# VHH binders against DNA primase large subunit PriL (priL), part 14

Target 1, 340 residues: DNA primase large subunit PriL (priL), of Thermoplasma acidophilum (q9hjd1)
Amino acid sequence: MILPDRKQILDRELIRRIADTTISGSGHSDGLSEYASIRKAAFAFVESAVLGDQAYSPIENAELAFIVWILAALDENIITARTIIKARDTVEKQLRLVEHYEDLEEFGSRLGIEISVFGEQIGKDHLYRIGVADFATYASRVTGSKYRLSNQIVREGYVYVDEDVMAKVLREAFVSFMFDTLDQIRKEDAIETIKSVLDDLEKIRESYRKAHNVRMIAGKGDASMFPPCMKEIIKNLESGVNVSHMGRLALASFLHKAGYSEDEIVPYFRNAPDFDENITRYQIKHISGEISGTEYTPPKCETMRSNHLCYMDDDPLCHREWMKHPLTYYEVKRRNRKIR
Key: E = the ipSAE of ESMFold2; O = the ipSAE of OpenDDE; V2 = 0.75 times the mean of E and O plus 0.25 times the DockQ between their complexes.

## First folded at step 4 (VHH)

Design c4 (from k1 with K98R L100S S104T S105G Y107F; framework vhh_8k46_1; at its last look DockQ between E and O 0.32; V2 from the best seeds 0.00; counts 0 for: pae E 13.6 > 2)
Fold by ESMFold2-Fast, scan of step 4:
Structure c4 (fold): chain B 340 residues (1-340), chain A 120 residues (1-120)
Amino acid sequence: as target 1 above (340 residues)
Amino acid sequence: AVQLQASGGGFVQPGGSLRLSCAASGFTFSSYAMGWFRQAPGKEREFVSAISGSGGSTYYADSVKGRFTISRDNSKNTVYLQMNSLRAEDTATYYCARDSGWYTGEFDYWGQGTQVTVSS
């Protein structure tokens, strides 16, 4: 079972040993076969997440630790989001398979969350107790009325929940733990630490390029799947309201990265007060890197917020701790096309 | 200070040719895309053509494609617009402009313009 352990994850020398392991054998080979297995499982996990494989993939603390360093070295928002979502779902499955309540208490304590239970029976309604502040923080990220604070039993500053609610809360706390831990690793340090496996890292990038491009073409979705920030820009353009230069750039680069062709992007700008089809096509080519030689990266959620272009309102998906990019919102909506 | 000086306009009959020049100063010319725009009396300014900093990529409005050719000489800090098979509707003041250089296709500096009149 995965148990949050920041000290183990941030053990740079352990990660280096895992990365440097060879299967050709040496006189100092204690654990070499196990390290090679951990490394292979970690890369397979990231690749499966990139490919959109939803199948349960059991991993342990060692694999999770190496996965974090792979993500830090890749520094790709969509790869990071997809991998952490898969890890979240893996953790939820593992939490639901727990037979002893002490295991849930241990998991929570490692996340700084105090959990209490009554007796050894797991799966009874209201068997678990969690502080109201922790519940409010994490349960707000879960879709469904069952997970709202107003629908729980609250007594003396504690919320009493069943196994399902507790597993959802702990999985969201685990996601926060993952992002906080990842933020403590510098990209250049990660690349240096796992430099012996840069070829495997490049294979992940190749898989991501192919799978991402195929999904963008085959399942790029429609405007209903766009994040609220992009919907607001589109609404303003359609009504003839003047949209800032950064807003137009954000929308054009978002649509380009979402797999929209030049001909599909142009119509979004037709009602802009300063619309010119030829200059709009030139701007799209500039953003794609055809003119500049460098593709423009669409703005992150933080950049959208700083430019007053963020309209997250009460959208639960926008409030997720791992939601750092408008493209990530769009990819999550595409993946959930028939899953609600 | 950025300066753009357009020249080469004049009076021509339909079917004639003109070559416009735009001399640039005050910036690293080869690092910026350059464009040509035109404005006819009583109309808004419209895009005509653009060329990348290296000269490797060119773009044309459909109305001038096949008739106009944009080019540049980075050693002379000059962008050119060769206009062939001129029509009455090509009558306008032609402006050269510098692309802002920020992945946007926005033009931040403009020349004074040069008048092109096509009539019999």
Scores: ipSAE 0.011, ipTM 0.526, lowest interface PAE 9.5, mean pLDDT 80
Fold by ESMFold2, look of step 5:
Structure c4 (fold): chain B 340 residues (1-340), chain A 120 residues (1-120)
Amino acid sequence: as target 1 above (340 residues)
Amino acid sequence: AVQLQASGGGFVQPGGSLRLSCAASGFTFSSYAMGWFRQAPGKEREFVSAISGSGGSTYYADSVKGRFTISRDNSKNTVYLQMNSLRAEDTATYYCARDSGWYTGEFDYWGQGTQVTVSS
């Protein structure tokens, strides 16, 4: 399990030793094997993040430390964000599997958060306690009414939550920890410290360029191929009817995944009553992962339905048992155009 | 508690310059994109500029592009707006705001404004 340790991450001499380790063909060295393994795992983790591989990739503290220095030396905003979000997702999975409450308390302590797992509790499903200030800070980053302070039990300056809410709060605190720690490393110092692995850094940049080119080559189809749910949102926006935040995000993320550029997406929103082109472009950049490092995927059909955004009517493709996602609808329609 | 305090406003002649600052507290500053907005009396608030948590990406309204520069110093928990070539149309109360997070791009916390007045 990752147990964040800022002092270890910022230990430049440790990082230099990991970077400079070589494999000797003439001898056995457990110390050299350990550092070489850490370096290899750290680069693999960053590469998997830039390639968009969402498979669980366990890492430990030493790998995390080296990852931070890789990110500092690369100084590529999107690579940094993707890698930290992948680490966040890894941490969340680890937090949900913790066997001993002391590990959760230690994790929180290393992030500067007071938590208790078996402290005073008010209800059966409220087994975790966190300070109200920390909850307010980090829960604000998690979308959904379940994570709002107003929907929690608060007593004597503490918020009492279930394990889902606690895991989400701690994962967001981990993101803050990572960015804060990264900001303490000057790019020039990172490059000098890991200079022996600069070729591996360039491989990461090339992997990102390759993955980006693959998405661009996939191209986009024709608007006639859009699922009914997206066509209805478009119709409402064109007529100046108010469209919910979820509906606007669903459309923007769908168009992005369908291959539409920012300039091609913006016009869909121009008739909205509260349209602001510059904030719309900012939001599109956030959805595309340019700011956040993670591309937002449009909601699946179940989520669209539960938010009253599903307009399937008698569409035969929407009614297929296997049709679960608006992007699947779009891809099937594109393939049907190529059947001839 | 999240707190954002904008400062640095004042009176300036057309063509002049001002630098606004927004001091942040109560959250890990480097983890959030920050923005500047402005509102003239009787008008709706309008977007001016935004900057990513690392400072690597910046965004500007067309009306200020080329004249205003947003920046941040994460060691000082401060975001700045350098305003050059000021015009009478730039007269407004300027507000800094925090993006809600990495996922949506909505601004969730707002500072108290600082007044900028551009007149001869």
Scores: ipSAE 0.000, ipTM 0.367, lowest interface PAE 13.6, mean pLDDT 78
Fold by OpenDDE, look of step 5:
Structure c4 (fold): chain B 340 residues (1-340), chain A 120 residues (1-120)
Amino acid sequence: as target 1 above (340 residues)
Amino acid sequence: AVQLQASGGGFVQPGGSLRLSCAASGFTFSSYAMGWFRQAPGKEREFVSAISGSGGSTYYADSVKGRFTISRDNSKNTVYLQMNSLRAEDTATYYCARDSGWYTGEFDYWGQGTQVTVSS
């Protein structure tokens, strides 16, 4: 399990050693030095994030440290966001796999959060205690009624939560930790410190460009490939109709996931009666995770229906039992066009 | 009740600096992103800057990028806007606002405006 250590992460000498390709460390079984292995793993992690690979990948502390400096040197918000989200998800999974509650406590401690087990350990189900302030700060970033303070047991300044809630709280704290730590590293300093691997940074940029271009090429499917719900939302926006927040969120997140850039998404909202470009961009950055650290996915079909945003009409794809998500619709349409 | 109180406005010459403050009460301050807006006479209210609940993330309008800095002190329930290199076009009434969620771009509570006048 990763144990965040800001001091270690900010250890320039350590990072320099990791970056230095001339430094021979203890050989691994695969013939790579320890530092080379760390480099390789770190770059692979960032690249996987850039490519949208959400597969679980364990991270070591040294790898995390180097990842932070890679991100600092790249200074690309989208890459940073994707990487941090991937790291968050990894950390959450690790937290859930913890066998000993002491590990959670330690993890919290590393993030400046005081966590304690409440009561006698009854099997694998432990209640944890966390300060109200910490809970309010980080749980607010998690969607769902289960994570609202009003739905928790609060006593004497503490919130009592289960492992699931605690994992969610801690992952958000970790995200905050990552951003805060990144903010302490100047881009110029990062570039200087890891100068030996600048070529690899460019490869990451290229990978990102290709991935997005491919998505743009592959994904800029003609509006004809969009599900009826998205088409209707677009139509309403074009007509100056006041589309609901949920509708706007759905469209923006859909377009984002389809590979549209911020600049390509903004025009869809220009005819909205309350259009503000800066706010729109702010919102897009939010849904992309660039500023929030959380990437949003368009709502499921069920959610779209419940919010009166579903316009399936007589579309045969929408009526399929397995059609549960607007992105699935898009993927099917995209595949069908490639075959034709 | 949610309350936002902005202060720090005034008269300044072009190239000068001002620091705005917005004191918040009635909610868990650190749980909400905060923003600054401005409205010039005869113009619509425009977004200026926003900051996350933790302060780890910031956003700026292009018109103020590089000149303005948003920050917050959660221990004081206050958000700040440091305005440097002020221009005549920055003349406006400035408002602080609470984001209804986490970077949603929807602001649900607004403070009273503070006037900023940039003039030679």
Scores: ipSAE 0.044, ipTM 0.546, lowest interface PAE 2.4, mean pLDDT 84
ESMFold2 (binder alone), look of step 5: mean pLDDT 80; pTM 0.794

Design c5 (framework vhh_8k46_1)
Fold by ESMFold2-Fast, scan of step 4:
Structure c5 (fold): chain B 340 residues (1-340), chain A 119 residues (1-119)
Amino acid sequence: as target 1 above (340 residues)
Amino acid sequence: AVQLQASGGGFVQPGGSLRLSCAASGFTFSSYAMGWFRQAPGKEREFVSAISGSGGSTYYADSVKGRFTISRDNSKNTVYLQMNSLRAEDTATYYCAKDLGWYGSEDYWGQGTQVTVSS
């Protein structure tokens, strides 16, 4: 099972050995085969995360360590977030398969969390104890009333939780550990350390670009006719650049008014690192008037400009005195193409 | 690491008022839209309100429009929800969210704060 080990992850010499190991033919030692196996599994894990494959992938500490350096070298927000979320889910599954309590206690201690089993006097053989401060920090990140402090047993500064709650708390602590560890590795240092596998890094970028392109095309055709403001929002979503609330609202309402269905709009937002389909569908239903009762219209050009979302650049149609609305741009482009 | 701490909930009678607060840390607060969502027992989570990073734009669910007001103080990294003319159907756990949840995982939403409207 994965056990948090920052010293092992940050062992640059070990990471270099894993990256640099080459096997020409089948005449090499078992130790060299082990490094090659770790490298292969690490790249496969990142690629599966990038493609949205949520199937359980058994990785261990060595694979996790190499994955962190892949993420540091790529320095792509969406790839990083998707990979860490997949690692989080892998850890949760491994925590639930633990046969000995000592493994869970070790896992927590490596994250700076002191946990203990206190079944006898509290009435559950599998009941775990965690400090209230640690519980508040990590359990608050898990959705659902089951994970709220008010629904737990609290005694003398400790929260007594079942296996499910403890696994959720530990997985969230592990996520913090991953981001904090990644932040300690500079992109330049990562690239230099694993430079022997730059071709494999480019394959991950290519896999991501191909998967992204397919998802974008799945929407209603004629994105080429979109005004530059909407194209820029789409481009920023694709590249992992943060898009403001107004930008996201503008794109969703524009697509809705242009005749795109909820299922056609959702793919535009799938590139967000922590994309949640249910929340996104809720936002689209709100914008469409299905939930709110009032259909939202995309902002006018003046509003786009005041929110720094206007990218008219060299587009002649945007510079026309009468061009006041992104929807008007789209309609003019559609009409002109139909006439020709 | 993103941290969101919601507070200000409690028990109130119909027609009463409550002010919810959400203290944020771990990100450039003024660069992100913030929102409020709620979940009543046995029901799905629903959108309540949102505010742009600058505070220049606000959005409300029809069920709360005219009664609730969202605001933010970027100097304090805090978003607020002023709830007036509270009704029994407003009873729910209220959650604050970065980016209306579109880029933030549900797993990174704050603990939430319970609001109970009952006579």
Scores: ipSAE 0.010, ipTM 0.224, lowest interface PAE 9.7, mean pLDDT 77

Design c6 (framework vhh_8k46_1)
Fold by ESMFold2-Fast, scan of step 4:
Structure c6 (fold): chain B 340 residues (1-340), chain A 122 residues (1-122)
Amino acid sequence: as target 1 above (340 residues)
Amino acid sequence: AVQLQASGGGFVQPGGSLRLSCAASGFTFSSYAMGWFRQAPGKEREFVSAISGSGGSTYYADSVKGRFTISRDNSKNTVYLQMNSLRAEDTATYYCAADLGWYSSPDEYDYWGQGTQVTVSS
């Protein structure tokens, strides 16, 4: 099982040994050395994440450590975000497979989260206790009413949760741990430490370039006329920043109403860290009314503002008293064929 | 209150068939897409199949396409999953879900019925 271990990840000499290990010279070893196997698995993990493959890939602490240095050396936001989200999902699956609750307590402890077992006193549905501040910080990142604070048992500053809720909270805390650990490694130091595998790094860059190019050539319509809110969502998706469900709904429904087909909309989401083509197509069909029975329209400007998705800045058109909808902005710009 | 009740699971041999049912209440059934999801021990919930509110559009996971058929009866507020040519890999607890949210992963749906267990073994 992956256990957060910043000292192991930041062990530059261990990372160098993993990078430098080859099939030894005087023997005909037909197996990979332990370090070579770790290195191979780490590169395969990053490559699969870059290509949008969400299939479970079992990795351990050593693979995770080397993955962090690959990400630091590449220094590409989309690659980093996709890889960390895949690692998040791997950790969640491993957390759900633990046979001893002490492993969950150890995992949380390493992330600065105090977890205790309270099944006997609270009941079968609430086996764990976690501080309300930690719960609020991480559970807010998980979609679904089951994971909201208002739907939990709260007593004396603690939230009492079942195994499912606990695994979701811990996976999100692990994501924060990954980004914080990565921020401690300088790109130059990472490149120097794993310089023996520059060819493998270039292979990942080539996969990234091909994926990015496919997304760009799929675009249609006049994106220059889109309102600032939609442009910001698109920029965040392109840079690998995780966009909220409300933001994704806003963009998908906007593009649908603007006349974009499902195949033209999907490419906008390919750079999302958690991208899965089947789920994305399902959600687009839901928004278009094919599987929901109701066609969804983009949120009004007021709703965009309340969800911190409004970027009107100095745009005069957004500040007009009658400007109440992102689609209205788009139609006005199309009519006038002007953008600022 | 929204309620989804799945039933029809059981023990079957490989190659056998089962029909699952999900009875829904607490919302305007015909206005919502319905989905079937499954979870094997130690695994996350995965998408199996979905059907539009009208029943005019259906979607299937690659692993079940050609073997499973989703359908619905809006007069009975019920969605069905006909499972044919069952394999050991189909062993899981099956859940039905109503898509009441916006752009969410299937495993993050707010409304889940108590599942029905399907075991495929010789």
Scores: ipSAE 0.000, ipTM 0.174, lowest interface PAE 15.6, mean pLDDT 77

Design c7 (from k1 with K98R D99E Y103H Y107F; framework vhh_8k46_1)
Fold by ESMFold2-Fast, scan of step 4:
Structure c7 (fold): chain B 340 residues (1-340), chain A 120 residues (1-120)
Amino acid sequence: as target 1 above (340 residues)
Amino acid sequence: AVQLQASGGGFVQPGGSLRLSCAASGFTFSSYAMGWFRQAPGKEREFVSAISGSGGSTYYADSVKGRFTISRDNSKNTVYLQMNSLRAEDTATYYCARELGWHSSEFDYWGQGTQVTVSS
């Protein structure tokens, strides 16, 4: 299991050895073979995260350490965010699979959080005790009433929590640990340290560009080819019907990915009842990554359905089993236009 | 290391004013949008306000428009929230955050909260 170790992650010479190690036909050892395996697993982890594959991938401390240096060398906000989300979810799963309390205690200790078993004597589902300051810092980042301080047992400066709440708190502390550790590595130092695998870094960039290009339609298409969900949002905005914030985000991010400029997107929102040009321009700059550093990804069809923004009606293309994204609909219609 | 420290909270009567500050360190402050969020007892965390890296664009939740003003001083790595005409419903712990994307997410950095209590 992953056990946070900043000294190991920042061990530049260890990272260099992992990067430089190649399996040879003679004189190789289990340790050298392990370094090559760590490197391959680390690159596979980052690539799967970039491609949106959030399936559980078991990694350990050595893989995590190398992943941090890959992220530092790439210095791409979206790649970093996706990889850290995948690592967060991996850690949470590993924490839920531990058989011994001591493993959770050690994980917390590595993050500066003191955890102990105490709550089983206080309530049947309260097995763990954590300081109220640490709980407040990390639990506040988790959405849901179960994770609020007011819904916990609090005694003498400690919060008594079940395994679910504990795993959520520790995963959030781990996320802070990852960003803090990454921020200590300069891009130039990372590139120099793992220079022997720059070709593998370029493959990650290529995978990211291809994944991004599947969603980003170069240049503008005819609005008649927009999916029915986007057409409905536009129709409602034009008629002055109030559109939810999720609907506005969906449209703005879709138009941005379709190649529309900020000045071309703003007019779509002018008839909204609460229209404000400054906030609209802020929202567009935010989704483009200009001010946030991370580009907003337009919602998938499933997310559109969950938010009551899907208007499939009798559109046969929307009903295809493989139709999972509004941008995919738009791309298919644009390509079919070249044929017709 | 990224650090965000919120301060300026306190007890105030309805109609009063408070100014919150969030001191940032460990990153290039002017390159990031900053936001304020709040969480009242027994409620979910809600968005309050955001400001672009340059300070040229601001955004407010409808519940605080016209009463709260967000600003920043990039030379001091600090973002501020001026809260006027405070109401009992504004009682909450206020947090500042560095936004990584369109929505504040679980992997964005969150600062230490500061308690605001509006009560007679």
Scores: ipSAE 0.005, ipTM 0.201, lowest interface PAE 11.5, mean pLDDT 77

Design c8 (from k1 with S57R L100V S105E E106D; framework vhh_8k46_1)
Fold by ESMFold2-Fast, scan of step 4:
Structure c8 (fold): chain B 340 residues (1-340), chain A 120 residues (1-120)
Amino acid sequence: as target 1 above (340 residues)
Amino acid sequence: AVQLQASGGGFVQPGGSLRLSCAASGFTFSSYAMGWFRQAPGKEREFVSAISGSGGRTYYADSVKGRFTISRDNSKNTVYLQMNSLRAEDTATYYCAKDVGWYSEDYDYWGQGTQVTVSS
């Protein structure tokens, strides 16, 4: 079971030993074989996350520690986000498998969260107690009405929750712990510490390029005819750069009006670091008018300029006096290509 | 279940002031960032301001920075927008919005908003 341990994760000499491990010959007991196994499991975990493999892959503290240094050395926002999210889901699975409530209390304690067993019911999940401030901080990150404070039992500053709710809260606290810990490692120090496995780092980068290319999806359609403003937003999303609310609204509403379905629009946002498919689908339904009752129109060129999202540069079509809308650009490009 | 009720709009002359209020219900108010958006007649909605759940961080569009102040009262489930030195270009329907967690700046909003008209 993973137990948050920042001191172990930041143990640079342990990480160096794991990286430098040579696999022992067949037929001999070797004390270093454990390190080789940890290293292989850590790289496999990161690669599976990069490939979008959501299957449960059990890891322990040593594998988690090495994973953090792999992420620090790679310094790729999307790889980092996907790996930590996979680790989050692994932790949730492990938390649901605990046989003793003391394991959950220890897990929470290491994250700075005070939890305890409020009570136990035969034939039901254990009732857990957590401070209302900690609950509010982490439960708010979980989608679904079951995880809202209004649907919990609250008594004297504590929230009383079932095992499902507690596992969700602790997994979100673990995510914060992981990002905070990663932020303490300099890229140069990570590269120096695991320099013996640079070839394995390049394999991860190659797997990322093959599996997470939004351009390959966009290339199947009319994306080459999109105006420069939309192409820039797509490029930033593909690169894992955080795109402003207005930029995401502009792209989603543009694609909807251009005839793209919800399922066709969702992939454009998949490379965002904090991508959540359910929230993305909800937003697309809101924009399309399915939920909101009002269809949102993509912003006009003037609004794009006001929000610093206009990249007309030297594009002659963007400089036409009658060019007032990104959709008009797309329509003109489509029409002109069909004539050729 | 989630409801956001914006109020406090009205008619004001250039250079005047207004304070908008947004009463929130149906969610744990202090756990979510809140924001203000506006939509001028015939134009798209634009971001105005945002405030973190604790109130410790605030954000403003360049067009309103130094003139508008966002604040919140978590005990009253209310977010406020104090608008000073109002200009004709501030004329719009103002909507309050709840962060939905897509990115740290993603928001949803409900209701009819509150109309602000700045005219001589």
Scores: ipSAE 0.000, ipTM 0.113, lowest interface PAE 18.2, mean pLDDT 77

Design d11 (from r5 with Y103L F105E Y108S; framework vhh_rezetamig_d1)
Fold by ESMFold2-Fast, scan of step 4:
Structure d11 (fold): chain B 340 residues (1-340), chain A 122 residues (1-122)
Amino acid sequence: as target 1 above (340 residues)
Amino acid sequence: QLQLQESGPGLVKPSETLSLTCTVSGGSISSGGYYWGWIRQPPGKGLEWIGHIYYSGRTYYNPSLENRVTISVDTSKNQFSLKLSSVTAADTAVYYCARETYLDESGSPDYRGQGTLVTVSS
């Protein structure tokens, strides 16, 4: 189980040993074998995250420590965000699998959060207690009414939560821990410390570039005829900017209605910081009606404007009185191209 | 209750530098896990992300604006600021400061100020 340990992560000499160690020199050594395994697992973790494979991959403290230095050396916002999200989800799963409450107490303690078990709710289930300030700081980052303070039991500065809520709060505290720890490592220092593995760092960059190129090749379609609103969403996704759920829904449903297949749509989302290929494919199937039974229609121009997703510029077609829908823009552009 | 408030001149002359400050109350800028950013909306257009900063001073900018943008943070005043150089009429927009997270399950912005209109005119 991962247990936050900033001193271990910032132990430059340990990180250097992990980077520099190889089994091939001194054949039979327990310490050397372990370091090589840690390094290999850390690189595999980052590469899988970069490619959008967010499947559970168990890692330990030493692997997490080396992952942080890989991120510091690469210093890329999308790579960092995807890797931290994968680490967050790994930690959440580990927290949900703990066999004893003392493990959660220790995890919280290492993050400066005081947690205790308070009574039994139903059968063997327990209520956990956390300070209201800590709850407010971390739970506010989690989407859903279940995680709001108003839906918890609050007494004299403490919030009494179930196991699900506690796991979400602790995972968000862990995310803060990751960013704060990463911020203490300068890129130049990271590169110097792990310079023996520059070839492996370049493999990560190459994997990222290949994923980007696949999206660009698939996206070769009729994009020049897309309305400005859809072009803006695509531009923001390509630059790794956070695009709202409404914006992503608008683009995916627009592409689906424009005749794009699931495999053609997925690449548009590869640069999203929270990209997960399996989740993205599930959402596209839901939008197409394959899973939900109901095909989603892209929003009208009025809805795009009210959600601050309309980018008309000086485009004459967008300013016509009868222009009410992004799909209508696309249809008009297609018809006009065939005339000329 | 986190609140963000923009402040700065509402009128800037072409070729000059647009300067805005965001004051944060009800929360600390020095909290990890968050970026503090600027977003704008020109009249009749959608939202355009400008950039964001971590409280350490580490910045990420929109590539299309990168050569004109500087975002800075003053943790002692709980403020962060935007400077956009060489402005033109195209920079006329409502400017918002925001707290941002890429780790939100919804994939959406966290908090935003009320916005301040900046007009670029001679």
Scores: ipSAE 0.000, ipTM 0.357, lowest interface PAE 11.1, mean pLDDT 78

